# VH-VL binders against AP-3 complex subunit mu (apm3), part 32

Target 1, 249 residues: AP-3 complex subunit mu (apm3), of Schizosaccharomyces pombe (o94669r175to423)
Amino acid sequence: TNEFFIHVLERVSAVYQPNGKLAFGTVKSDMECKCQISGMPLLLLSLRPGTKLGNVRFHQSVNLKRWKQHPDQIEFIPPDGKFTLASFQTDFATQKSLPVVVEAKNKLDGRFEVRIRNTGKKSVENLKILITIPQALKSVTVTEGNYIFRASKYTHMEEGILEWSVKKLAWTSPALVLTGFLAPLKKDANSTEESSSYSKLEHLDLQYKLQGSTLHNFKVESLKMLNHPDKKSYKGVKHTIIAQNVSFR
Below, E stands for the ipSAE of ESMFold2; O stands for the ipSAE of ESMFold2 at other seeds; V2 stands for 0.75 times the mean of E and O plus 0.25 times the DockQ between their complexes.

## First folded at step 16 (VH-VL; framework fv_disitamab)

Design u3 (from s4 with light chain A50K Q55E; at its last look DockQ between E and O 0.50; V2 from the best seeds 0.00; counts 0 for: pae E 6.9 > 2)
Fold by ESMFold2, look of step 16:
Structure u3 (fold): chain C 249 residues (1-249), chain A 123 residues (1-123), chain B 105 residues (1-105)
Amino acid sequence: as target 1 above (249 residues)
Amino acid sequence: EVQLVQSGAEVKKPGATVKISCKVSGYTFTDYYIHWVQQAPGKGLEWMGRVDPEDGETYYNQKFKDKATITADKSTDTAYMELSSLRSEDTAVYFCATSLGYFYTSGEYFDYWGQGTLVTVSS
Amino acid sequence: DIQMTQSPSSVSASVGDRVTITCKASQGISKYVAWYQQKPGKAPKLLIYKASSLESGVPSRFSGSGSGTDFTLTISSLQPEDFATYYCQQYSSYTFGGGTKVEIK
């Protein structure tokens, strides 16, 4: 056995402006570990030199004195099994971008189209696209996945959220497409007569899981057993991005 | 930043055709609808039609459907409008304008305009 | 299909005056109205979108309001550079109002 696994989970929330510029983004990260090393190991986890962890909270086993002296080194005695070694914040505004690209268009006569593709090198999982519907939704078709409409009001005018769920979006896949139609506006506030004008959609949100990618610049450089320096240990490091809410406003 | 540069003024005889260009720079050409707007001398603005540069889909004001042909060339980031069978009442300034076609961008108002092209039709 | 009736067709005003321009749609268009300013020999310039949202770089003396069929553009204190023609536009199908020329009194 003699194995130690580290899973870095990056939970992302972001807001993009109409021109595609990032207006706001936060990344909250957890270093989830699983220890399968016997013998009460004293471990030293070394990060890329110069790494800064924002608002970090450590597991109680971490030697805080050493960390204060060497902020890229984390010394600890892990419990058996699963535990959280650290929780922290990292910078989002780096060179890396999220791989899910959305093209979402209003057409004349109430038709709209949402196209989703994966520009990365790894599959996206558990994709949800949430489309805010300002007025009644007439019809929807999708090339893949499922949808559900969750109405928010009792009136004849149905506001709500259209949820489009796709289990997996492979990076080699062609774009997935949702096409929908909105009902006409009313001719005036007191009429049931239809206007020749239609509502327009203005924003959507994404949620998904992306394994094997990171948004931050820190890396786990090494893991050493200080109390058994002649023994080597296997380490596995995995990174997962969880896009909690990526908004296009 | 974003610029729409139109071709220069044209003087044409009745029955001729004219093709006005609108070259776009400063953004991704296929992100915007390209619209054309007529303004006759001393008159107001009148929308003529639009093109989606991504797939070439067009929508026309019915008044201009048999007068104007609107196209886009995404290899040169240029939109065109061809006016056929010109008559004296086609004398006007013609503007190109852009709108973002993406619905998460708050709508399709015209945020960028070309400088206008005067087309004069005279005997 | 949707007509935009803009009034008045002209207004004479002095610097510092409050100017109100109205636009009425023949059918309900929600808040999908834009307002443009045009000076002689120039292209129109966007001032207001979504009935009341101010375009970036536009002075705060400009404001818009309305929903459904009735819309207004207000210039709270007219400046010398504001003498121009103003157009409303519904952008569900892109019809412009007839324009309002704001002239020095």
Scores: ipSAE 0.240, ipTM 0.664, lowest interface PAE 5.1, mean pLDDT 84
Fold by ESMFold2 at other seeds, look of step 17:
Structure u3 (fold): chain C 249 residues (1-249), chain A 123 residues (1-123), chain B 105 residues (1-105)
Amino acid sequence: as target 1 above (249 residues)
Amino acid sequence: EVQLVQSGAEVKKPGATVKISCKVSGYTFTDYYIHWVQQAPGKGLEWMGRVDPEDGETYYNQKFKDKATITADKSTDTAYMELSSLRSEDTAVYFCATSLGYFYTSGEYFDYWGQGTLVTVSS
Amino acid sequence: DIQMTQSPSSVSASVGDRVTITCKASQGISKYVAWYQQKPGKAPKLLIYKASSLESGVPSRFSGSGSGTDFTLTISSLQPEDFATYYCQQYSSYTFGGGTKVEIK
């Protein structure tokens, strides 16, 4: 058939403050394409007017002169089949909020709580919450999903990562809660006796996938064939957000 | 900017009850634990207890468990401490203070303090 | 119950002197210690958290150190405005030290 497919992948690395404000973040994006148009089509891909692509790397077929004059337009002659049209970085500070909100508290007596919710309008998939644990856990409970503690083999303190996995976090779900209890500290560095004090947790990371949404106002507006202006082609556009390293400091 | 404004000084007789307020402004009230600290005349600081305004959960210093009742009203962004069965030994300045409860801020130290409320218990 | 033993209870020092205040915890508390300054008639002010982290706006002459059970607040060059009482606090269960009154000679 006479078709051209675009899959826009947005990979996020971000650090959030407790109030939900972004402290630091980047979005690294790829336009992965598949061309099923016969001949040597000269294509013009138009993005939403005013779109700027940061640190962009284009496929070798892109007319860089055209792009420099019109940064929201990409003119190219695609190869047959799959290829990467562009790889770029966008400014995360001006983007939509990520939909997964985390509230995580230390409590007295070694108890801690992690609460998560989805503030968007689409389900979040393959959610993982990674918590660095500086000492042994006594117990963990979750309202949904599974957990595993992966100890570090090379530490003296039985450190590890507590991984909480949720297959799907629906936007209609109530907040999900993990509650954990840490083992006490030692009375002193040279004792096996337990203190009435506990370590405090300081760091949490998220990973997840969100299909059918975009972090910013990125949009493919049109695809035109310049060397055959009367010939029409079908375009298909998909968006996926991959949160790979979203941290709360 | 976070501010803690406490109610004014109180003079009470032995056996009475007093309720001290601590109004918080400048940030989301439910993000902070609200603590109460006693300082008797010429003495040091002593922690009395705290409340989580989000769910009302409280923790008390055992010494003050029968003396103090700590509450929070998130509709008015105000924490309260009620002292019951007052004795002359309860004469002190009482401070409210805040700490962020989120573990990824590494802080349960007291970053904001109220101005203090003097409670005097005398006949 | 975790006790914080603070010493000395008072010190008289001259402007420019190095002043050292110590706190000892009765049990291991990692780095979960804060230091506060309190001037007469005022609320305490946070100086240092997590044993050694300086709070925003606090002069660099203040520093903290320690882990486990032994902690120190140091004023590298005492200034006239540093007349105050200083408190350590462990914030695992919120016990304060007894305080150290610093007087300028």
Scores: ipSAE 0.301, ipTM 0.691, lowest interface PAE 4.5, mean pLDDT 85
ESMFold2 (binder alone), look of step 16: mean pLDDT 90; pTM 0.927
ESMFold2 at other seeds, look of step 16: ipSAE 0.190; ipTM 0.664
ESMFold2, look of step 17: ipSAE 0.076; ipTM 0.615
ESMFold2 (binder alone), look of step 17: mean pLDDT 90; pTM 0.932

Design u4 (from s4 with heavy chain D52Y; at its last look DockQ between E and O 0.81; V2 from the best seeds 0.00; counts 0 for: pae E 6.9 > 2)
Fold by ESMFold2, look of step 16:
Structure u4 (fold): chain C 249 residues (1-249), chain A 123 residues (1-123), chain B 105 residues (1-105)
Amino acid sequence: as target 1 above (249 residues)
Amino acid sequence: EVQLVQSGAEVKKPGATVKISCKVSGYTFTDYYIHWVQQAPGKGLEWMGRVYPEDGETYYNQKFKDKATITADKSTDTAYMELSSLRSEDTAVYFCATSLGYFYTSGEYFDYWGQGTLVTVSS
Amino acid sequence: DIQMTQSPSSVSASVGDRVTITCKASQGISKYVAWYQQKPGKAPKLLIYAASSLQSGVPSRFSGSGSGTDFTLTISSLQPEDFATYYCQQYSSYTFGGGTKVEIK
């Protein structure tokens, strides 16, 4: 066969302030490749002109001199099979907004509500919402998906992580809702009597996947075989955003 | 810039009703709880109740449950508190204040306050 | 309802003094306490939330501590602009302490 596959994965970590504004974020990106071209091809991968890769680390086969002269061109002789061509990191602060919008509220008498919407134009996949529960959890309902509570084994306060999993959040879907109910606080540290007060939830984390989207204006323009200019190779390019650690604090 | 602007001072006779407004600007009105706080002359602060403007959910201090009615009007970004059957003991400054109920805000402390409205009940 | 007992009711102090104000809740409230400063004729201003977190723009001489039922506001070196009345508030059901007036000695 005569094929070369490129999968650009952008892994996002972000923290949002209480008012919903981004505090900081990073994007760690990898160009994962699979080479099915026989022989010893000399390849030139061209990116969109003017592309700049921050803090880049290349596969050992990359011609670094060419890269330094032309930062949007990557010349290399690929190994057969799977390899990582480049790894790089960029600041998230001025990028496209992430499409998952969260409204998470403490309500009356230990009730809480988490609402999630997709404001983008593509489905969000493998959505996981992790909610830190600081004391006992009485009940949970969800409009879609599944949940599990993972208790901490080193406390007597029954704290833990509530994990809400949704396989797909379509951009046409109405908001998804989780509703829960917390147990009251104790009157003091040594009492079994209940206070009229409740714990407040303080943060949650999101994880999910977006296919076919990129946070940068990043594009693979072409792949050329320099030592055999008459031959064409099939190239497949995929872009995936992995929201790996998106926190609200 | 978030601002809470309250209606002006009022002088009322015993038995009357007063309605105080609190207009919010500089953010999405439906994101905040609106609270009301009484401060009698020379006295401390006392919480009266709250409303969540998105759905109209209210919660009252039992002391004020039969005295105060708290509402919100999303079309004008304005919260209201009506005090009925006024007595001389209701003479006070009344503040509105906001909080975010979102659990990523570390709770429902009052981050923005109106300027206060003096209500005087005199015979 | 949860009562907040604030002590002392007043403090006479000089510029530069360390001032400590306490609040005791009648029931456990975790860290859900705020502290406010109020000057005459003005609305209260938030100083501290979540027992110990300093609000943006508040000088670092202000600090808070405590959890459960016992809470403290400390002004490490009193300044002329700090003469005011201070209130604690628990925000599980929004009750305020009685206030502490800090006055020039």
Scores: ipSAE 0.055, ipTM 0.611, lowest interface PAE 6.9, mean pLDDT 84
Fold by ESMFold2 at other seeds, look of step 16:
Structure u4 (fold): chain C 249 residues (1-249), chain A 123 residues (1-123), chain B 105 residues (1-105)
Amino acid sequence: as target 1 above (249 residues)
Amino acid sequence: EVQLVQSGAEVKKPGATVKISCKVSGYTFTDYYIHWVQQAPGKGLEWMGRVYPEDGETYYNQKFKDKATITADKSTDTAYMELSSLRSEDTAVYFCATSLGYFYTSGEYFDYWGQGTLVTVSS
Amino acid sequence: DIQMTQSPSSVSASVGDRVTITCKASQGISKYVAWYQQKPGKAPKLLIYAASSLQSGVPSRFSGSGSGTDFTLTISSLQPEDFATYYCQQYSSYTFGGGTKVEIK
């Protein structure tokens, strides 16, 4: 069928401050390929001009001399089927904001609220919000999706985890809201009597996938067969952002 | 740089009303609770109430619920506290202060304070 | 209503002294205590939050400890600028302690 498929995966690890400012972040990226081109094609993959791949590790078939002279061009002879063409890091601090914006607030009387918006132009998939809960919950209400609370006896931690799952968050959706109510603290460690005080929640994590967008202005511009310049091949390119270690602390 | 600038000192007669302003700059006004704290002459600090500027939600110390009205104007980034039916025991310095209620800040302690506004109630 | 009982009400001390101030909450409040310093004619200044966390820009001679109902502020070596009134606060419902005036012997 003379086709070549590229899936660019950008895996994000980030820590955000309360004001929404990035405290720390990395993007580790992979170019996952599938070759369905007959023969032994010599391919030239061109990226957007001026693109630089940080700390790159290439498949053994890549012409490193060509790459050093033209860092936005990757020349290689692909193996049949699936392989990783490159693994690299890109600069997170100078790029677009992640599209999922979270506002998570403690309220009086043990109430808390988590609001989620999609500020991008593509739907977010498999969104999970993980909230560390140091004590019992009384109730939870969500505007959309499902939740599961795993008390501390079901976790590897001293604390429970409230998981809020949304299969798809469209860019046209209004903000989604989770509202919860904590049980009161005990007067002391040995008492069954309730205090009028409540824990303050301090931590949450995000996980999600975003297809069709990149954090950087990263783009595959062209794919050429150098040893058969008159033959045409089809390229398919997909981009996926995987936010897997995004926390607010 | 975060700043809370309060209106100037006021001298009032018993039965009057006073409105104290607290102008906020250096952060997004609607991200924080605005609190008000009374300090009578020679006395300690006493929390009066708070407002959340985004939606106007208020909570009051029961002692002050019939005395104080707390509001926020997000078009001017200014919080207000109005004290009604002033009496001599309302003579005090009044502070505004902010707290950030986000999960990842360890709670709602008062991180920024205004300079205080002296209200004197005398015949 | 959560009461904060602060002790002592005043301390007479010299530069270099170790000063210890305590607060007792009438109900369990976990670690949700702040400590403030106030000098005459000025607004309070945050020193400690979450019982033991030092606010940015506060000298390391200040420390806090405690959880549940019993909390302590310690000044390890008193400096001339530390003569002030200190307040604890629980921030579940925002009750302040009565204050502790630290003054020159």
Scores: ipSAE 0.141, ipTM 0.649, lowest interface PAE 5.3, mean pLDDT 85
ESMFold2 (binder alone), look of step 16: mean pLDDT 92; pTM 0.944

Design u5 (from s4 with heavy chain D55Y; at its last look DockQ between E and O 0.41; V2 from the best seeds 0.00; counts 0 for: pae E 9.7 > 2)
Fold by ESMFold2, look of step 16:
Structure u5 (fold): chain C 249 residues (1-249), chain A 123 residues (1-123), chain B 105 residues (1-105)
Amino acid sequence: as target 1 above (249 residues)
Amino acid sequence: EVQLVQSGAEVKKPGATVKISCKVSGYTFTDYYIHWVQQAPGKGLEWMGRVDPEYGETYYNQKFKDKATITADKSTDTAYMELSSLRSEDTAVYFCATSLGYFYTSGEYFDYWGQGTLVTVSS
Amino acid sequence: DIQMTQSPSSVSASVGDRVTITCKASQGISKYVAWYQQKPGKAPKLLIYAASSLQSGVPSRFSGSGSGTDFTLTISSLQPEDFATYYCQQYSSYTFGGGTKVEIK
């Protein structure tokens, strides 16, 4: 079959401040390809006019001279099968906000609540919420999914990471809720007396996969075979956003 | 922009009741606690209590438990504090405050404050 | 329940001085301390949260330190606009320290 497949993967790393403002964010992207075109095709991949690929690294077959003259055009001779055509960074556009909204509340008496909802128009997959537990965890309940507490100490209720896993969060789903309780602080390191104060949640990380959406206005416009201009080939383009290191502090 | 706008100064006689409003804009009212803080003339700050605007749950400093009633009206994005049986020692500036949070959407410390409402109780 | 003992109650200082204000909690409170600046007739302004984290828009001459029971606010080089009253607060149960008035010498 004379087919060429492109999977654009956008990997997001972001840190949000407590006031909800983005402290830092990057998108590292890959164009992963699979070539099923026979022979030695000379291909020209055209992107949306004006597209800029930041800090790009190309497959060795790319005509760099042409790319320097026309940065939205990539001329290359693909190997058979799977390969990475380009790795690059794109600007993290604030207008295309991430669709997963996280709300966390610290209550009195050591209670806390974490709410997750999908404000987008497509399902979120492989959702993981990593909640930093600063002191002993008493109990946890979830409305959906599974959780595992990975203690940094031998006891099950000590410091650690509470991992909440949800396979799929549909855009039509109600908010998912995790509720938990933390142990009281000690009055000092050598005291058996409990403080009237509790540890509070201060930090969580979010990981997920979102199919069929882009964070940037990135588009493959065309794929042409230059050395056989009247030979047609099928192109398939997929986009995946991977929220890999999205931190709330 | 985030704003907490309080009602104007009040002059009351002993035994009266006053209700101070705190209207919120610039964020989702129901996501964060509204706190109230007293500052008597020439004195420091003293926390009075808070309300969860989503559910109406309140928590009070014991000193003010029988003096103050804190409420929230999520239909108008407004919190209220009512002070009953006013006495001269209730003369103070009263602030509302909120925390947009240590977490992305959760609050713990007061990063936004109302302008304050002076309540004067005189005989 | 948790008392915050703040000292000194006042300090007289000149522009350019290093000013140190301390706050001691009656019980361990981890890092759950905030520091506020208040000028006459105004609402308090948040400077520091989580003992050492600088609030957005606050000059870098302000810093905080401490954990457990002992906490410090430092102004590394006092400026004219820094003459104000400063409060610590533990935010587990919302108790303020007594305040420290920083005055022009």
Scores: ipSAE 0.006, ipTM 0.546, lowest interface PAE 9.7, mean pLDDT 83
Fold by ESMFold2 at other seeds, look of step 16:
Structure u5 (fold): chain C 249 residues (1-249), chain A 123 residues (1-123), chain B 105 residues (1-105)
Amino acid sequence: as target 1 above (249 residues)
Amino acid sequence: EVQLVQSGAEVKKPGATVKISCKVSGYTFTDYYIHWVQQAPGKGLEWMGRVDPEYGETYYNQKFKDKATITADKSTDTAYMELSSLRSEDTAVYFCATSLGYFYTSGEYFDYWGQGTLVTVSS
Amino acid sequence: DIQMTQSPSSVSASVGDRVTITCKASQGISKYVAWYQQKPGKAPKLLIYAASSLQSGVPSRFSGSGSGTDFTLTISSLQPEDFATYYCQQYSSYTFGGGTKVEIK
């Protein structure tokens, strides 16, 4: 067939303060392509004028002379099938806000709560909340989704991880809630006897996927076949945001 | 920048009720637990209870559960503590204080304090 | 209940002296200890949290140590403005120690 598919993936790493204010963040982006055009097509991909591809690394087929003269145009001869056309990085701090808002609180007597809302206009997919737990966990209740607790000996870390998974979080959903109860601390460092005291949790991480949006003003404007200008090809462009390393502390 | 401003000193008779206010400014009111602490004349500090202003959830020290009622009004960024059935031993300075309840480094110490409110119960 | 036993109840010291104040918890509380300074007629002021972390704006002559049940506040070189009462607090359930009055003479 005569189709060319572009999937723009924006992978986010961010640190938020407990109140939801962004402290730091980066976006690593890839243009992943699939070529189903016969022959040896010479393609010209045009981006929105003024687009800046920070720290860009191109596929070896890209005409770097053309790109230096016209930095919003990428000329290349694609291989058949799947390949990565470009990889680049941008500063997240100047971008749109992520839509998942988290409220995570320590309570008394070893109780803690994590509340999650979607403030955007599109569903969030494959939501995963990872909570670092330094001691045994008595119980967990969730309003939606599933959880798994992996004790420290299974994480290859000093602490265990409680993983809360939600397949889909609609923008119209009420806040989702996880409630957990920690086991007590020991009476002293060398005892198996229980204290009436509990750890305070300090850290959580998020992962999720958001289809159909971009964090920055990136857009594919056109794709032309230069060596067969009369031949029509079809393009599909898909954008996905992957919140991969988003933490609150 | 964060400030906790408490209502002024009160003089009450035995059996009366008093309501002390604690207005928070310079930060988002619902981000903090609001605590109340008693200090009797010449004595140490004693925690009385706390409120989560976002949801109204309260926890009390057992000693004060029948004496104090702690509330919060997020429309005015103000926490309250009402002391009922006042007796002479309730004469003390009462402080409000804040802690972050969110996951935060090392927990829920009291980082900001009000100026204190003296309540005197006279015969 | 978690009790915080603070000692000494008072100390007299000269400017420049090293002052050590201790608190012992009746049960293990990990690092969840704060230290406060209170001057007469004033609200307490946070000095140390998490047993050893210095609050912003607190002079470096103040330090804290300990974990589990035994905790210490140290003033490495006492200054005239350090005349005050000092309290430890466990913040797993918010119990204060009895206080230590530091007198400078």
Scores: ipSAE 0.272, ipTM 0.687, lowest interface PAE 4.6, mean pLDDT 85
ESMFold2 (binder alone), look of step 16: mean pLDDT 90; pTM 0.931

